# Ledger of designs, part 16: VHH binders against Coatomer subunit epsilon (cope)

Target 1, 300 residues: Coatomer subunit epsilon (cope), of Dictyostelium discoideum (Social amoeba) (q55fu2)
Amino acid sequence: MSDDILFESKNYFYLGNYQSTINEINKKSRQIIEKSLKAESDYFLYRCYIAQGNYDLVLQETKNNRGSGEDPTIAGLQLLASYLSKPDENREGTLITITQWISDGVVKFNYHLQVIIATIYFNEQLYDEALQILNNCDHIEGLSMLIQIFLKIDRLDLAQKAYDTMKKIIDPDATPALLSLAWINIYNGEEKLKSALSSFEEMAERYGPTPLLLNGQAVCAIGMKRFEKAESLLLESIEKNPKNSDTLANLINCYINMKKPNEIIQRFINQLKTLSPKHDWTSAVNEAEALFEVSKSRFN

## First folded at step 4 (VHH)

Design c5 (framework vhh_7z1x_3)
Fold by ESMFold2-Fast, scan of step 4:
Structure c5 (fold): chain B 300 residues (1-300), chain A 123 residues (1-123)
Amino acid sequence: as target 1 above (300 residues)
Amino acid sequence: QVQLVETGGGLVQPGGSLRLSCTASGFRFSSYAMNWVRQAPGKGLEWLSGISGSGGSTYYADSVKGRFTISRDNAKNTLYLQMNSLQPDDTAVYFCARSPDLSYFPSGYYDYWGQGTQVTVSS
């Protein structure tokens, strides 16, 4: 990636800084001439718009992608935007479409489509299906998702194996590798928690603080029983994105451990429930608690 | 210490049914794919069925597809195999086996096995 025109754009993207990704791609627009590079650029631009909740823009810009000339990657982005705009309404149709694409063989050699489908499965908590789509992947974004899912299902051994595969493809100092190692180090606990915190802090300083990086720092701080620091980081994360469910779950966990008044805790529980009424808020709280307990027990 | 203990085997008439159970301990059961494997007298190991950690995905060998159903209860750390329409050639020792990865296909590697439970299908 050292001579890649999209190198810095991808770094911002992997760390959750979507606006800087868009700005950097636009700054380099005159250099994005090659057809394959333009297609990759468009993929990251549409992924950023979706991440920012601008689903209508993606659907409008891609409305002509249909029929015999349909681009399967763009079809995947349309499906993702449609699904996220109204998940409860579009769930059944989305899953049927994915099953059809898998049956048709459209997915097997399209790694961007694999990531899109895995993202939908992850949102539905269909982790096994997501892992099957990403099975034996050798692309950076897919390996990053595999590591995230393996940590989610408490398979540190498989996360480490996926990270070892990632190191064969990219420099260990590249942002996806640094991010993956930081999350793995949280699960390893002990002195590794301090290393993880330092890594998240360094990435935030170079690429800007994002909800993703602030949450990483906060989980480390909670594991180290530095609850005031964790609260500060999580409140900064809320300011950047008040709809981030991970931030709300981590705040609830932090406040429970700080023995804050029930009225304060209940306010954030109600906010999480409002943002995710079809998702079990208890499950989200329990997942944050599990991450905290792993970090806390290993630091002892 | 990881332990897998199978129960529910026994003697059954052709066309009958049995339900096998495998109780797991010493690891986070919901994080691991589980399998049922059998060994008939004088024959090698035959993979029958696999189930993902969540229970959301299941796979079956052609020899048992439509007759056997794999399931799990993660709250009870228990794996099940419901066996219907049993035939004399289903006579074997049945083992539950843990996947160290997410493999639940015949080519998968298993790191822990139960001691087995005998199933005999005879008139």
Scores: ipSAE 0.005, ipTM 0.454, lowest interface PAE 10.4, mean pLDDT 84

Design c6 (framework vhh_7z1x_3)
Fold by ESMFold2-Fast, scan of step 4:
Structure c6 (fold): chain B 300 residues (1-300), chain A 125 residues (1-125)
Amino acid sequence: as target 1 above (300 residues)
Amino acid sequence: QVQLVETGGGLVQPGGSLRLSCTASGFRFSSYAMNWVRQAPGKGLEWLSGISGSGGSTYYADSVKGRFTISRDNAKNTLYLQMNSLQPDDTAVYFCARSPGDTLSYFPSGYYDYWGQGTQVTVSS
């Protein structure tokens, strides 16, 4: 009787607009009655809270997910929230839990749990492990993650194959497909940069500017040597999320190309190091490396 | 430039054995993990086994673990698959495929950067 109730919510989510995702789900709460739809809605709500850094809210709302009635997807979200709240303290326990879940077979038929685990592996820079969890995936989030991981490890050929697989499953005009193509086009070079920029601008116009989309536009602008435009976009991104490591890395790259004073560049490098100890801040000042850093915000 | 050529396929009776070979050229063989993948008639691609560039690590799909053995000879640029206790459902075209790097990991079919032409294995009386 109706279209996908979560269609617009998912579009906001894929483009990194977490507050609009929450707002749209809440607007449609009276229509979210069926158990499976409620479970999918809760998954996206909790992913948004986690992306916003509200780990305690997720843990408090899911505290009763224990014992014989434990939901594996909710357990995965709890693990993700706990891990991201204190990555250095919780790393060992988190990886042990993931290994146990894989051994127990709970991951095999749960694509949301696969995405959650791959997200943790990606954050740990365990790219081979992330690729193995996403092996033979046929779901949109997993294919999007594969494309970003392949671009991160400088494998455009594999990113293109993953995108070709995505097009067999989803409309090429759907937001995950448009976003994936835009990133692939950036990697393909000069002739495709203007097309990628236009795509990011159109998505930002329809779904609102997000750090993800502003970073995408900025990387295109840097590639086109439009450094003043890139700076403007990156400063807008900082205003939306001052703790976004991709924005800082891209801004450093921009400022190096603009030949800003070394003191200013070093301040941003030190800030990036403080906010993201796992980020390779040395490679972050290289233009090619900056292309892959925006993908980090997409997985949370 | 990069080439992978499989040999050793053929007709075998149930319970029999076959040894597949894949000769590699055009790249530094020891720097890449290698894989065996098969495709049965009317089915998708199934990853079977992988071996690290050094040969120190091997992994197997549950369907073939204990029956198949992957190995490599880096001096001869050759990958092997020893197949024992063959069953009719092992009938497929068998491909060798190169991983993107030297660490063992497997990907959805189509994500290996180079594939051989395949060799037919038929398990029937």
Scores: ipSAE 0.000, ipTM 0.165, lowest interface PAE 16.4, mean pLDDT 82

Design c7 (framework vhh_7z1x_3)
Fold by ESMFold2-Fast, scan of step 4:
Structure c7 (fold): chain B 300 residues (1-300), chain A 124 residues (1-124)
Amino acid sequence: as target 1 above (300 residues)
Amino acid sequence: QVQLVETGGGLVQPGGSLRLSCTASGFRFSSYAMNWVRQAPGKGLEWLSGISGSGGSTYYADSVKGRFTISRDNAKNTLYLQMNSLQPDDTAVYFCARSGEDISYFPSGYFDYWGQGTQVTVSS
């Protein structure tokens, strides 16, 4: 039990349950009076709206903030919403703005803005830039993001160090620590896949199944060659969010391993390209396959 | 064993072009930001350009902006520097350098491995 009014909301948020995050914040709205608490609450609300694809709502509700000189965190959220609404059109302007903010010093001591910028860099596959922004971070979101980036670039050793830093800040049984360990365990090999699956299942039972947690379970099931279970989990994930590109990429990987007809596989590939024209489905499939092969080699 | 080997240097006329290459081995090339650094005769090291591990972000010193282009081919573990509109003051030994992993990244990070360098001479 924490005395933090946003404790439950943050747990839902970290596990990708954006609607429950919004509901919990609204339920406690009468207790969210202090300026700093209200600012933190607004940050999580706007992050949830962005995660749900409701970019226009964020831009309309923040229209009175006219730049980083007024509220840098709100300026960052506006930039993120604008960028994600039209990534191809807004890419160059977004990156120029980020470079200017870094030069102006507004980023150095604002950890929410650091997370927002690192998210944009990650989406652009600018992993080293994201790592530079998050360098020496001591906040939960930044450490969680460092772990994901390190796993993405095949640096399990650095992911483990970031996780060790996280354990000094929060209880190992806290949701960000459990989630981080589960992803690290997927990378560590087939014996650890059972532990990772159990952890994802326990988090889903306590905080509700989300596309994030269902994908985690499905990746574990694929690694264990339980393709029918993985398919079931991924179809449930599609029902919750049909536009989740990770779910489609994992389903394609699942169907390839099940040796489904090429016509069916190609249909899902075309669907993924339609939802995310810039998404490299081949890269996503290769990453899943590489992780399973690394896991197998580590078992011996 | 980390190795970086630069090639492509030589003598070129003012206004001419050269393309430098750096072949990397002994590490996961795509996981590291890479840099070009030069040293003119009797002068200190000058950072010229950097590129992120993915190749998505590039940065340039004001002295070379608009004239030099950094790029990489991660499938071939090779870093490139396309040098156009070369001037006599571009005469230097050119090094490729890897950004360090444990302190900070590109371009403010330290460089933990360097090649031996390749000589570029710009003269009539």
Scores: ipSAE 0.000, ipTM 0.130, lowest interface PAE 17.4, mean pLDDT 81

Design c8 (framework vhh_7z1x_3)
Fold by ESMFold2-Fast, scan of step 4:
Structure c8 (fold): chain B 300 residues (1-300), chain A 124 residues (1-124)
Amino acid sequence: as target 1 above (300 residues)
Amino acid sequence: QVQLVETGGGLVQPGGSLRLSCTASGFRFSSYAMNWVRQAPGKGLEWLSGISGSGGSTYYADSVKGRFTISRDNAKNTLYLQMNSLQPDDTAVYFCAREGSDLDYFPSGYFDYWGQGTQVTVSS
């Protein structure tokens, strides 16, 4: 715990800085000798490649993981990579495979596989299924996902409970705890928005600005009715990753509240639809609007 | 204020069907799991069925499985219980109940709010 070789790599990973995660793991590669530590290192390395869209690398590196010697975690990473590479084509087969794995009992005691499956369900907007997989989880990444889902469905009370569980097992200064508190603070009111914004800014300063952290800052700015600041943060996020659906959804929400011309708003809506064929653009826009309306009702 | 109002109860013949409705107000309906609970004359509360906030997951007590169907219309803030193949021992007051906010998202049998109930009588 206190001597976790992967501590800093995980901090970068949880904030969406995938390149720094890869660099940190590679820097410490000579210290990653123990079989279990190497397996965990490989998990985070492959998750980073997947997050960067390098699906073929993951599939090629893991091609020998099959048959009776199959590692379930690696099988999950292969499934995630293949699903994200062609989501429309692979959706049905992916969901069938997940259902079979759950039935076979391979998921119950494998928290990495639980996170992979919950990520696929989340991407398909199958929130009930994601919550079922994460039910009673006591692992950091699962609790982080649980908090995000509860906030999305406007259950701040359950998000707070999951965060309280997280605090018992994690250093309060570790990035998942800081990130979770920042998101919870967004929902708690205007006074807490300034604390949330400061937290996102401090994390960006220490771990590098990422689309995730820039979106966090922008949501705080929107809640404080600082739309010009939100716009600049979201445009910086697009520059770092033009394919980030959350950034486009937040920018659309920002522009609607700024009462920008319909021509500009519709352009970004069309871009979001083109970018995320497996996501309902209306649900992404509705989620961003709902989040903003909840914030607006609390802040006047 | 949170309010739950049940309608649709009444007298029905054995083997008949009845549909109960529960109209919710004062909270974001789609964010909460909902339950149907009944109390027969001289007996305690019996949980019958639960449904997740999205409607994607449903659960049933063995006594009603295959006969009753729970559903919800989140756009109308309404919970339903379709009751088929009713028998005299289904006679009870039926309550709509909201899942407690300090527990799980899924139906667990803890209720923080419920309606006044609607009487269902199954007899000839």
Scores: ipSAE 0.026, ipTM 0.550, lowest interface PAE 7.2, mean pLDDT 85

Design c9 (framework vhh_7z1x_3)
Fold by ESMFold2-Fast, scan of step 4:
Structure c9 (fold): chain B 300 residues (1-300), chain A 124 residues (1-124)
Amino acid sequence: as target 1 above (300 residues)
Amino acid sequence: QVQLVETGGGLVQPGGSLRLSCTASGFRFSSYAMNWVRQAPGKGLEWLSGISGSGGSTYYADSVKGRFTISRDNAKNTLYLQMNSLQPDDTAVYFCARSPEGFDYYPSGYMDVWGQGTQVTVSS
């Protein structure tokens, strides 16, 4: 029997603790000798750098890979880094490249590339396209993305089926399963909110509080009308990542419900507009409510 | 030493059948998805089929669906490709290839270990 050397690294990664993922992989670097393990390690390292906004590092480290014909996973990571560095400028070229890769058959049997492409589609709000790429997937990260997309499009029934599939592949106490159930429980309403909150708190205790986990806790607190608790959690999240748009949207929602002065609310709305200039801000309440339902920090 | 060894190639007439075998050594065979890939004379590599580590999931290129069947015997560390209704265009060197670790749920087109290949010639 062999242990997965990247087991703890993956747990940190799934919960949005990108720095601990990098640190854990670096601690195990002397054990990461086999080419396949090194490739998987590089995948998670580059995903972490992308999540932290360090796109240039990924592009520099991978500059010798000349496309999907050499290493399709590395090509996907290059595409993701390039896309996220300048989404408006690179959007059309990125979508053309994805369509070409699908046509060439390089996507069909590479689950990491499927996740990368689905992440780009999700960022573009192309949910049907993301679902097509992840259709009938039986891999953990793909199933996690399916659950999030189904929740986003208000298909709790399909999210539950994807979760049931996940439980056949992975232990229910494994991090992706715990996280998926917590988000499903939020959508099931008030009775399940306390259970979801406890789950997010337990994950934060084991793997450290991340913007993802703090936002999860805050959404539960808002649902339970514990606005002071939600504010405390969201301010901690801002301290960890001041550019997290989900945190700002949840904080705006919290402050509106607390009936804070309009000057304070408008300051945070202006900050969110700077980070997300394509949002329609004609209704701040509707926008904040839409944004708090799904943590965007899960998909980088 | 990690090694993949293909056998079972040869000359066969159009419409005939062949079964290729690939014997694996030096790694835990059941933990890895496995693939068959071919290269016809003067052409590039063409992925044909993949199978999950457990054997529960199988995948095929459109060019071989309904004619080729991939299978494995994890107790014998052996991968198989049953080829039926062979056509002259199936003439190629056939390679056994291993997907990277962690891909036992889903075969990958990305491969980290390759066999030496076995020649299949379909001719009258």
Scores: ipSAE 0.000, ipTM 0.123, lowest interface PAE 16.8, mean pLDDT 82

Design d1 (framework vhh_7z1x_3)
Fold by ESMFold2-Fast, scan of step 4:
Structure d1 (fold): chain B 300 residues (1-300), chain A 123 residues (1-123)
Amino acid sequence: as target 1 above (300 residues)
Amino acid sequence: QVQLVETGGGLVQPGGSLRLSCTASGFRFSSYAMNWVRQAPGKGLEWLSGISGSGGSTYYADSVKGRFTISRDNAKNTLYLQMNSLQPDDTAVYFCARSPDYFGSLEGYYDYWGQGTQVTVSS
């Protein structure tokens, strides 16, 4: 735990506080000398820049890497940055490149590359492909992604099994385990929603409020029929990252449950379509309806 | 209550075709892998084919690969098995089965079964 120079940096990263991750790594730069530690540090730094939308910075700083044959992790980060900069334009080329890398065997033993590829597949809603890449994984980020994908496809039982595997690898009080349990508790509902909310609030107080943690709190609040609280949390999340599609989708969900005028809801749907042109309005409506029904069944 | 109901069985001549259907209710169909399993007279259960929740991944036993096609319509909660080039050895009761995994593993344990539909291949 305390022996890992990147321990606190990883905690900020797992909770979506990318600027604090960068700052923490930079503060410890004099201690990051070993080749493997520097490679891990660079991975998290570039993931943070990508998460902040600074794609060109990552591409410029990694321009000397000449493909997957030289450094497959850096090649993966370049692919992710390129893909996210223009998803519609780069989709076909990105998927062809991934298929080639899988065929070449560069993915099988590189867990960072597995996470990068699974992230692209998840963004494309290619859940089967994402689950295949993460199948039987025993690394923290991969297990966290498995839990999120299983919850997304409404398989709480498989999410629980992935969480049980995670607990064999890390302390249940570690940040990824606390985050995973909070999301599982949301899907279990009822009084577990209060425990999930408290967990997200405690993590936000310790590591700073992030769109990820604010969205977690907001989903709990929606489940508890505290729509005014959910709205406040989601508006704070938009201020921190106005391009976060999850925040906008949750806000639409909140407004539908509050029975806001259709004109207001349609405005936010149009904003979501602008930020995520491939996002299906039907999917957003279905999620809103599902959460609303869950709330009714638990608290009637 | 989880319910699986097979239809489409019957008598067919060697070389003929049949399409089996399985209608599911009582669970979110798209979240679960589905399978076709058969039992020939006096023999044990034989797994034939599996399909992932999304329908994106399909798997086949060597005995039926190239002759049978598994598919699903998640909007209709229905699983299908298109059976072509049927042989007398394909005579069996065909069962629809739900897998607790997502992909429809060959070694998967099945948590729910239909009652089965009889397929007889004879002249």
Scores: ipSAE 0.512, ipTM 0.806, lowest interface PAE 2.4, mean pLDDT 86

Design d10 (framework vhh_7z1x_3)
Fold by ESMFold2-Fast, scan of step 4:
Structure d10 (fold): chain B 300 residues (1-300), chain A 124 residues (1-124)
Amino acid sequence: as target 1 above (300 residues)
Amino acid sequence: QVQLVETGGGLVQPGGSLRLSCTASGFRFSSYAMNWVRQAPGKGLEWLSGISGSGGSTYYADSVKGRFTISRDNAKNTLYLQMNSLQPDDTAVYFCARSPDYFTGELSPYYDYWGQGTQVTVSS
């Protein structure tokens, strides 16, 4: 915790502030000497570049790594960058590679690779596969992903158990625990929804507003039927990242509930379709709709 | 209130086929793994097959692998077991059961809700 040179970098990363993560790692570059610490910093640095859409940089800087036999974590980052750069083109090859790595035993004891693979499966809506990779995980990022998947499939009880496991490993006031609890509270209903909103607002004040935190606030506002507040938050999120599909899906849901003109709604639907394949658009709309319905069904 | 109701049991000749159905109510069916379990006369419970909430993962006991097929229709809240090449030792009461975990079989052998069972008799 206090001795972890990457502690603050990880906090920015978990909350979706990728530029601050990069800046913090670079600021401490002279202290990042040990090989294991250098490998961990490179993992977070490359994950940030990927999150920012800079796939070519990751592929170019890692071009000397010749597959999972050299550095399996770097191989995983290469696979993720390649997959996200052209998902429709690279899907089949990516899934074949993952199946081979699992069969070869490369994945079992590499938690970074587990997270990378689960991320690809999640993007493909292969939730069973993602959950199998993360089954019985005891690492923070994996537990965070388990909680998100369990909430998405409407298993609040399993999300709560994963959160309870997380609390045994980290302080409840640590950013991954605060973020996980906020998402769980969204699904627990109206009384806890206000607490979730406050938590997202406090994290945004401390670590900067990110699309992730603004979307969290907006989902809370939608659940509370504060659609104008949700709109404001979602428009700020679009300004920070106009290609965030979750923001566009939440904004469409918000505008439908506000009974905005079809012209405005259709503009954002077309924008979402342009940024995402037809399949991804359908899933994003269904996801935002399902999240809102789950939130609504918890209110009396 | 969670309810599971099995149908489709009956008398069938050796080598014949039967399709069992289990209709679920009182919970979000697609969020839970489902199982088929049987109990032969004078014997204990035997897990046969399981299916994940999405239907994307299926699991089978060696005794039924290749003969039985588990499937689900989440729109209809219904679980199915297609039983082919039935043998006299397949005679049992067949239960559908819900897993408290997301996975079933080797990954989730414990169940929180059971149906009443449906009798399958394989005899000439």
Scores: ipSAE 0.504, ipTM 0.801, lowest interface PAE 2.4, mean pLDDT 86

Design d11 (framework vhh_7z1x_3)
Fold by ESMFold2-Fast, scan of step 4:
Structure d11 (fold): chain B 300 residues (1-300), chain A 124 residues (1-124)
Amino acid sequence: as target 1 above (300 residues)
Amino acid sequence: QVQLVETGGGLVQPGGSLRLSCTASGFRFSSYAMNWVRQAPGKGLEWLSGISGSGGSTYYADSVKGRFTISRDNAKNTLYLQMNSLQPDDTAVYFCARSPAYFPDSTWEPYDYWGQGTQVTVSS
């Protein structure tokens, strides 16, 4: 009924400005009184800490929650933090837990838990499983993930349909819709790349330059064959988050197109493999076609 | 030029096996769900099986569940249907078809591309 107290916080969050999201929620803490609003604010706070790599903080602050039976959203955040802290060690246990939660019926009406599970599946490149969890979703974050997954698997038509569904729920000028359209426009290419670049630049001006928005600008620049501009944007992104796999993947693509020395390219490939072992970037570098396919080199 | 070409049909005795293949060209095969559909003499189209683009999800009609196995080799742009315990009622022209939906079990949109079909005859 009232104006969404978290509206501006959510805009920062959707654009990857996690510190500003935390700052805005904390600034409005005295207005966050109702149980449901407090639960939603906690969800976004913990998602921000996880996005920043502060897994131990989330696990410590939520240690009193004893699984999905108490608070399934908090249980999901604990699972996500645990999984991302040690993916190789925790993979099997994480996937078993998710399967159990689906069987127990705790997932089907919990939009936040759906997003958390889909994020884990996406990191594992289990795209069918992620799409099954998000199937026929009508919530903003889930639709945003559907668009990203469809673009990742090169189904622009399905990304467009998910975006059309999003427009029925929110204004086309709302931040998630602007971001989604910008990514779709990248995959359409040609003249739409200029529109996408302008959109990312406007969002960065309003909400601050984030790795997400700098990466978006860089991908547009690569598509327009403006490799020096792309390099500048990607290096700024690395300064903000040196562990961002998307930035590393795009920088590798940029350097390949610029014909940089193999030694430099291989260093970044090794760094990306350490952060994202499942990324098939060495195969892509050895394939002639991969040198010209910016969309296929993008790691979300 | 999207093309789907079925091969592997033929005459087989009841209880026998056949493996059908469908070779795809002109599109990114791994991004699209694929289906097997048959048409028996004098009857309508019957959907048999579908597989997601990755091959991670498979679906079967009750009439073939446990007897037929759908699979794909995305490196070869090829869809397969392994048919075991064939019965005279399995006699039909078998088509491969591309789905515009991500999951082939979706019935809300029709298939957008079809092969020419391959004849399977189960008879003594």
Scores: ipSAE 0.577, ipTM 0.828, lowest interface PAE 1.9, mean pLDDT 87

Design d12 (framework vhh_7z1x_3)
Fold by ESMFold2-Fast, scan of step 4:
Structure d12 (fold): chain B 300 residues (1-300), chain A 124 residues (1-124)
Amino acid sequence: as target 1 above (300 residues)
Amino acid sequence: QVQLVETGGGLVQPGGSLRLSCTASGFRFSSYAMNWVRQAPGKGLEWLSGISGSGGSTYYADSVKGRFTISRDNAKNTLYLQMNSLQPDDTAVYFCARSPDYLYGSDFTYMDVWGQGTQVTVSS
């Protein structure tokens, strides 16, 4: 790291601590003077507000931007906020807009817009489309998304290759690299699960326990058949964000393995259906699906 | 075990049609792009067509565009190649092959799992 005013803010952001990201940026606001730094700061602030469900705030604060022709990154944030506020209603219009932006060439050299579009594609389970947008990317957030998508489609070899590319750009001890390695280690299985758990625990101690990090720890615990530990971590995650669909999916998986009464399991299934009507129930309660659900929360 | 098995090859007369199938097992089929590649007797490999994991995007070599149609049924873990207006120069062993991403190219370097092939012979 050198001269990056947003260094710690980005670390909180990558690990899902959105409120600390906002607080850290605001604490350093007097140092955020350059136009490019202000634009990057605004990107992370608006991403945090969106992650917290404050879609109207982002739309209100950016109302003066009249589309991709003025500021394509802000247009992307507006699209993401609108899409996530009403995914079923706005899906068709969102995908049409993305296709138009790609055709107009506004996406090719804007890595923040690439990440936003890939996030929407990932939420729609359009993995091939997300990979196409991120093809040959050399930016940290894009490489992080590639790793998650490759793990989702069961390509450990490609995830490892993307991680090797990431190590050429950032220190292996940087938070995106630590997080990526932890997920790769989970995928490698039993012998690496303890290492992954330790990594998630260390990140949570340093940057605060977030739903993302608590879910990471819980998935490790489930893999190690430590279901009581997983339950404890997932209940803490619910306390922090009761609307986190990954936490609910992992808790359902945990309770099925613990052979809890069907009435308890059905209560959480009904809650998850309310939050994520399109969730694939066929895969939701197996170990592979738990790995995916936890990684998905990273791209909120 | 990761496996691809082609079926549907055979003898067909010029101008005829044939549908090839490729059944996948041992991996998450919908997460991979799939390809059709052929090898005529004494020739090298020729990429024919590719399809994205979702089935939303398809690509064709100029030699088969308009005559061949690639499709997939992710519920059945099966890839298809519908071949119409077959000519004697379509005689080849046809392979299905898995690629790791969204059709970033017809480069065989990205294809890591291949079927054994199915023989298609076009003659009168």
Scores: ipSAE 0.000, ipTM 0.158, lowest interface PAE 15.7, mean pLDDT 83

